# VH-VL binders against Ras guanine nucleotide exchange factor D (gefD): the designs that were tried, part 16

Target 1, 231 residues: Ras guanine nucleotide exchange factor D (gefD), of Dictyostelium discoideum (Social amoeba) (q8is19r433to663)
Amino acid sequence: GSNIIAQQITIIDNEMLMAIPPSQFLHKSFSKESKSPQFHDMVSKFNEWARWTSSEILSKEKLVERVVTLSFFIDLAKSCVELGNYNAANAIVGGLNHSSISRLKLTWERLSTKVTQDYDRLLSLFDLSMNYKNYRDEIKSTKAKIIPYLGLFPKDLIAIEEGNDNFTNNNLINTEKFRLLYQTIKKIQSYQQPLFTFKTSEPIKQYLKNISNGLSEEKDFHSISHKLEPR

## First folded at step 19 (VH-VL; from f2 with light chain Q98E)

Design i6
Fold by ESMFold2 at other seeds, look of step 19:
Formats: structure tokens, C-alpha cells, sequence
Structure i6 (fold): chain C 231 residues (1-231), chain A 118 residues (1-118), chain B 112 residues (1-112)
């Protein structure tokens, strides 16, 4: 079921999160892959989770199978949220919201009411308005383990770097800027905690690590989508 | 201080309609949906419907389908339940309750008594 | 619609003694995400319902540890290890696996 898959996704995401040294968040190092390879590994996997979601749905020629697959990915995103893996959950929601998926009216209208409610709840959580306010409020919860949406940290760090000078008007060190940077990096480090609650399923983990093999490329999504549901 | 505050008691004639308000405070209104649950005098709880405050989608219990409209006004953080063609068996206390997803209905309004009598 | 059946419908308990309430669903509440969507609410006299237990056995925030939930599939139990005066009210089980959400008929708990 979706909880077992979500657990393995969370093991994979946490391994990548724990591998990121704090130096990759300094001096906008995340802007250059050569200075932030572990950060970029996790970004790449995020995009892979999203593409996997879209590609699997589009791979189902029969409507009934496509509805089952759409339902599964909504359940999977929810299971990731329950585990505190907001990174993977947001990636999956991104794949569900891809224009080639959202246009599949015949598929969407056949979801159960439970799954439809869960999709609406996922949308509200990852709403980008007001600087991701709903998401930011959510991660203040007391969940024992959180894997945050990684892509938000570069935005926050860039805003601090560009919104604050290194020196005041009097050529004194702007200690408030460096306090803000330090607090953000300490927050990232607070999420870098080991997992002890899930057993690894090596067959599932290896499948998920190699998910890019056989996925349709995003450039093909539009064409496939129109074949499945013309109009 | 998460709170749901409902409108006051209503007395209605059969065939009329009633609109109950549910004002949310202390949280982001669009973050969580709203359930409506009623309780007839001396009876148990009956779910009436659900609204996504973010998307505006609604699902209604079959018994009230066609007579109920649930809405959400994000500018005032207020959910509404409009029940039409009232009958005496619609006499109940009507509750709004916050949809905390898989954790259930975690915050409830104080209830609105609707009495339908000739 | 999933029918939720509670027993007993009324329970009179000596202060400090345990209480147990049974809830049976007409079909399994186990979903493929690994969750069982069974919930318990308490409605104290003159108050709206309040959440006690979610997903069978998880106590909601602020609920005393004398409340515990258990069960599987279709058979569920709420236990109060030592009933106190503040525990008086009507206890409802509820399922949230599918719409419409449905409640048990309620169990009124009183102090002798």
C-alpha cells in the first residue's frame, strides 16, 4: 500500500538530506552544482518524484487503470505528509498538477470522494500564496521527523543575502544578517536526524532509486495526454 | 486560540430556509475544510456535508442533497450552510467542525439551534 | 452507508472504576494507506462534541492518558481506566473512511 512506498521514499529522501553539509548553503553555493553536489542530488530526486508521478499516470491507456494510478499517487502524497516528508509530498503534488495531468477530466471525475477530498487538502497545504504560509505553519507542528521541502531554503537564504548588506552604513559588520543566516542553517540542521522507525525494503528501495529508467520524458507528456483524452 | 463561532438560534416555519454562519479565527481559514454535523433533540450526531475552504468543492449527505448549499467566504473567514424547504424533522442543533484531515474533526463551533415549527 | 453500532447504549460507573465501550462497523475501516479510520468523540452535557481518539488508538492533544482506544477491522473499544466526574457525557465512535461520515448511536456514561 501507499504507506509502505512512502516509507521507502522517506528513507531515500532522508539519506540525501543527511548527506548535505552546511557549506552547501553558504555564499549561495546551491546556485552552482560543483559547489553543492549533495544539495543538487536531492533537488534532482525531487524532480524525479514529480516526473514519476506524471509519467505513471500517463502510461495507463485504460481509463480504469489511470483512475487507480491517480488515486494511488494522491494516497502516496498523503502518506508522505503523515510521515513528515513534505519534500516528496510536494514533488508528487507537483506531478499531479502538471498541465498534462490536470486536463484529464474523465480520469479526475471518477475519483472516489475520499481521494478527491485528500487532493483538495494537499492543494491547500502546498498553496504558494503568502510565501507558503500554510506549509510554513504546518512544519511548526510537533511531528517527530520532518523532511522539509528543500527548495524553500534557497529562496529564504537568497532573500537574507540580498536583502541585507554585510556592513552597516558606518562600516560595522551587520550582525543581524549573519544571525538570520545562522538561524536558517541551524533550522536545516535540526531536520538532519536519523530515521529509526522504518525497515528498509531493499527491492522497493532499489526500484525507487532507479525510477528514471523507463519514464516518459516531460516533452512527450502533452502528446500522450491528448491521445488518452482528446479535447 | 483556534475558534469557530456560529450564528445565533433560529425559529423557522416549515417550508422556509435557514442560513447558519461559522466564523473561523486563530488559523489560516483556507488551510482546513469544514464539516457540518447536526443533532436532533435527544438524538445522535448526523453528518450533513463537507466543504473545501480552499477549492470550494462540496459533498453533501444524500438525505439533504438538493436542499443544502454550503459555501465559504475566504475574505471573512466564514463558512455558511443554507438549508431550504425546512421540515419539522430538521429541528436540530447544527455544528460546524474543522476538518483536520486524518486527525478528524478537531475544533467544533458552539452549535446553532434551529427550530422548525408551525 | 457504513453503520456504526455501539454497546452499551448507557453505562453507570462508580467513580474510580474502569469503563469500556464497544463499537462495531458494518464493514472494514482499514484503508490501503495503512490507516484505520475510526474515531472517538465525547459530548459533555451542554457542550459540542470534542475529539478524544483518532485512527483507533491515538489520543488527541490534551486528552488524559486514562483514555485508550484499541481494535481492528470492524471491532473497536474505548477504555477509561479510572472514570472521573468530568468524563460524564455521551461517547460516539465515527468512521472517516468514506462519505457520508457516520457515527455510532452514542453511549451515555454517568457516575453512580
Amino acid sequence: as target 1 above (231 residues)
Amino acid sequence: QVQLVQSGAEVKKPGASVKVSCKASGYSFTRYGINWVRQAPGQGLEWMGWISTYVGRTFYAQKVQGRVTMTADTSTSTAYMDLRSLRSDDTAVYYCARDRWYEGMDVWGQGTTVTVSS
Amino acid sequence: DIVMTQTPLSLSVTPGQPASISCKSSQSLVYSDGNTYLYWYLQKPGQPPQLLIYKVSNRFSGVPDRFSGSGSGTDFTLKISRVEAEDVGIYYCMQQIELPYTFGQGTKVEIK
Scores: ipSAE 0.877, ipTM 0.948, lowest interface PAE 0.5, mean pLDDT 92
Fold by ESMFold2, look of step 20:
Structure i6 (fold): chain C 231 residues (1-231), chain A 118 residues (1-118), chain B 112 residues (1-112)
Amino acid sequence: as target 1 above (231 residues)
Amino acid sequence: QVQLVQSGAEVKKPGASVKVSCKASGYSFTRYGINWVRQAPGQGLEWMGWISTYVGRTFYAQKVQGRVTMTADTSTSTAYMDLRSLRSDDTAVYYCARDRWYEGMDVWGQGTTVTVSS
Amino acid sequence: DIVMTQTPLSLSVTPGQPASISCKSSQSLVYSDGNTYLYWYLQKPGQPPQLLIYKVSNRFSGVPDRFSGSGSGTDFTLKISRVEAEDVGIYYCMQQIELPYTFGQGTKVEIK
């Protein structure tokens, strides 16, 4: 069931989140992998969740199997949201929105009304408009554990760095800028909490850690998609 | 405060149309969909339909399919339910309710009484 | 459509005593994600419905702990451990596993 898989994804994502030292968010260190290896490990896994989603759907030659797989990944993204793992949920939604997936009209048309509603709800949650307003409102929830969408932290930190000078016009340190940076980093650290709720399933966890070993390359997605549904 | 505020009571003749508004405040309107539920006098609750306020997709109950249109105006944070070709058995209180996803319908409007009589 | 059947349709309860409401669905409300999509609402006199319990047993925020839900598959129960005057109204179960969403007939709870 999607809840069990979502739990293991959340364990994996939390391990990576816990491993990121705060220095990797300082001085735009996240722009260089050599200065932010743990941050980039989590970004790489995010992209892997997205590619996994697309690749698994495209691997199903029979329409009925493809519909079941599409439904499963929508349910999986929802299960991640229920657990507070917005990072993995957004990655899966990204995979669902890949142009090679969104074009599969025969597959999308056969979703149940429930799964179709859930997909619309996922889209609204991760809407980019108004600086991710729906998402930012969502993570203010009272959930005990939140794994945030990692990609917003560099965006927020860059906005603070570029919108504020380091020194005032009196050549004093601009303490407001550094207060804003400190608050953002403390917010990140508030999410770096141990996960005690879920038991590890080692076979599932190892499968999820190694999913890239069997996936189609993104460069091939369009060709595979066209063969499945020429339109 | 999260609120859904509906338009006022309506009295209509059979064959007319009614358009009920539901204005949302206190949250991002596109974050959650809207359900419409009606309640005939002395009767239980009947789901009429759902709209995604984000993508505009609608699903309607079979009983009202073809007579109902639900819309959402994101610029005014207002959902609308337009019921056409009214019958006497459409007399009911019409509620809008926020779709809180897997948590259910968490916030309800105050209701709009629609009376259809000759 | 999934038919939701409540029993009893009406009950009178002495204040401070427990109350129990049954809801049965015409098909399983268990979805393939492992969740069960059964909900309880209370409609107090002259008010719109309010959410009490989602997914069988989860109390919605602000709902007193004297309300509890249980059940599985097609058979569900709402219990009020000690009925208070403010609990008067009509209780509805609802399924959200598929469209159309459907409600039970309602159970009117009153104080004797």
Scores: ipSAE 0.869, ipTM 0.946, lowest interface PAE 0.5, mean pLDDT 92
Fold by ESMFold2, fold request of step 21:
Structure i6 (fold): chain C 231 residues (1-231), chain A 118 residues (1-118), chain B 112 residues (1-112)
Amino acid sequence: as target 1 above (231 residues)
Amino acid sequence: QVQLVQSGAEVKKPGASVKVSCKASGYSFTRYGINWVRQAPGQGLEWMGWISTYVGRTFYAQKVQGRVTMTADTSTSTAYMDLRSLRSDDTAVYYCARDRWYEGMDVWGQGTTVTVSS
Amino acid sequence: DIVMTQTPLSLSVTPGQPASISCKSSQSLVYSDGNTYLYWYLQKPGQPPQLLIYKVSNRFSGVPDRFSGSGSGTDFTLKISRVEAEDVGIYYCMQQIELPYTFGQGTKVEIK
């Protein structure tokens, strides 16, 4: 079920999170892959989770199969949230919200009420309004393990770098700027914890690690989507 | 502190309408949906409907479908339940409850007593 | 609609003694995500309901350790290891696997 797949996704995401040294978040290093290879590995996988979601739904020519697949990915995103893996959950929601997917009216209208409610709850969680307030409130939870949405940290770090001078009006070092940067890095490190609760399924893990093999490219999504449900 | 505060008691005649308010405070109103649950005197709990405060989607119990409208006003952080064509068997305490997703209904309003009598 | 049946409907308990409440659903509450969507609420006299247990056996924040939930599929149990005066009220089980959400009839727990 979706909980088993979510567990393996969480193992994969946590391995990547654990591998990122703090230096890759400094001096906008995350903007260059050569200066932040482990950070970019995790970003690449985030995009892969999103593309996987869209591509699998679009691969189902028959409406019944497409509805089952859409339902599965909503359940999967929810299962990731339950495990504290907000990174993968947000990636999957991104794939569900792709214009090529959101336009599939025949598919969306056949969802159960439970799955429809869950989708609405996922949307509210990852709402970008008020600087991701809902998400930021969510990760203050008491969950034992949190894998945060990685993409938010570059946004925060850039805002600190661009919004604060290195020196005060009296040409002294602006220690407040560096305190803010340090606190953000410490917060990231607080999430870098080993994961002991799930057994690895090597067949599932290998499938998920190599998931981009054979997936449709994003440039083709709209054409496929229109063929499936023309207007 | 997370709270749901409801409007005061109402006495209505059959055929009238009632609109119960549920003001949320202490959390982001659009983060969680709202359930409405009622309890007739000496009876158990009956779910009436749910609203997504983010999307505005509603689902209603079939028993009240067509007579109920649930709305949410994001600007005032207030949910509303409007029940029309009241009958004597609509006499109940009406609760709003926060939808905490898979954790259930974690915060409840104090209840609004609606009495329908001729 | 899923029918939730509680037994007993009323229970008088000597303080300090255990209490057990049964809840049976007309359909399985197990979903394909691995969760079982069974919940317990307590309504103390003159108060709104309050959440006790979510997803069969998880105590909600602030709920005393003397409350425990168990069960699977269609058969569920709430246990109070030692009933205290503050535990009096009406206990409801509820399912959240599908709409409409439905409650059991309630079990009134009182001190004798």
Scores: ipSAE 0.879, ipTM 0.953, lowest interface PAE 0.5, mean pLDDT 92
Fold by ESMFold2, fold request of step 21:
Structure i6 (fold): chain C 231 residues (1-231), chain A 118 residues (1-118), chain B 112 residues (1-112)
Amino acid sequence: as target 1 above (231 residues)
Amino acid sequence: QVQLVQSGAEVKKPGASVKVSCKASGYSFTRYGINWVRQAPGQGLEWMGWISTYVGRTFYAQKVQGRVTMTADTSTSTAYMDLRSLRSDDTAVYYCARDRWYEGMDVWGQGTTVTVSS
Amino acid sequence: DIVMTQTPLSLSVTPGQPASISCKSSQSLVYSDGNTYLYWYLQKPGQPPQLLIYKVSNRFSGVPDRFSGSGSGTDFTLKISRVEAEDVGIYYCMQQIELPYTFGQGTKVEIK
């Protein structure tokens, strides 16, 4: 079931989140992999979740199997949201939204009404309009554990760094800038909490840690998609 | 604060149409879908349909399929239910309710009484 | 369509005493995501319905802890540990596992 897989994904994502020291968010360190290796590990895994989603759907030559797989990944993203893992949920939604997947009309039309509604709800949650307003409102929830979409913090930190000088006119320290930076880092740290809720499955966890070793390359997605469902 | 405010009571003759509005405030309108639920006098609750306010997709109860159109206007944060070819058994209080996903219908409008009589 | 059957249809309770309402579905409400999509609503006199319990046993925000839900598969129960005057109204169970969403007939709870 999707809840079991979502739990293991959340364990993996939380391990990476816990491993990021706050220094990797300072002085734009996150833009250089050598200065932010733990941050980049988590970003790399995010992209891997997305590519895994697309690749698995495209690997199903039979329509019935492809519909089951598409349904599973929508359920998986929802299960991640329920657990407070917005990072993995957003990655999976990204994989579902890949042009090579969204064009699969025969597959999408065969989804149940429940799964179709859930997909629409996921789209609204991760809508980028108004600076991700829906997502930002969502993570103010009372969930006990939240793994945030980590990609927004670099955007916020860059905006603070580039929109504010270190010194005001007449060479005074711009304390507003440094308060904003500190508040963002404290917010990240508030999410860095241990998980005690669910049990590790070592076979599932090992599979999920190594999914990149068998995925189709993104450059091939369009040709595979067209073979599966010609225009 | 989160509210759904519906249009006022309507009296209609059989064969006419009614369009009920549901104006949302206090939240991002496209974040959550809208369900429509009706309640005939002295009766229980009957689900009519659902609309995604983000995508615009609709699903309707089979009993009203072909007679109902649900729409959402994001510029005014207002959902609409248009019920056509009215008959006396359409007399009911019509509610809009916010779709809070797996948490259910968390916020309800005050209801719109539609009376269909000769 | 999934039929939801409530018992009893009417219940008179002395204030401070417990109440129990049963809801039975014609099909399992368990989904492969591990959730059971059974919900409880209260409609107080002259008001729209309000959400009490989602997914069998989770109290919605602001709902007093004297309300509890339980059940499995097709058989569900709403309990009120000590009925108060503001608990008067009609209680509905509802399933959200498939469209159309369907409600039970309602259970009217009154104070003796």
Scores: ipSAE 0.878, ipTM 0.951, lowest interface PAE 0.5, mean pLDDT 92

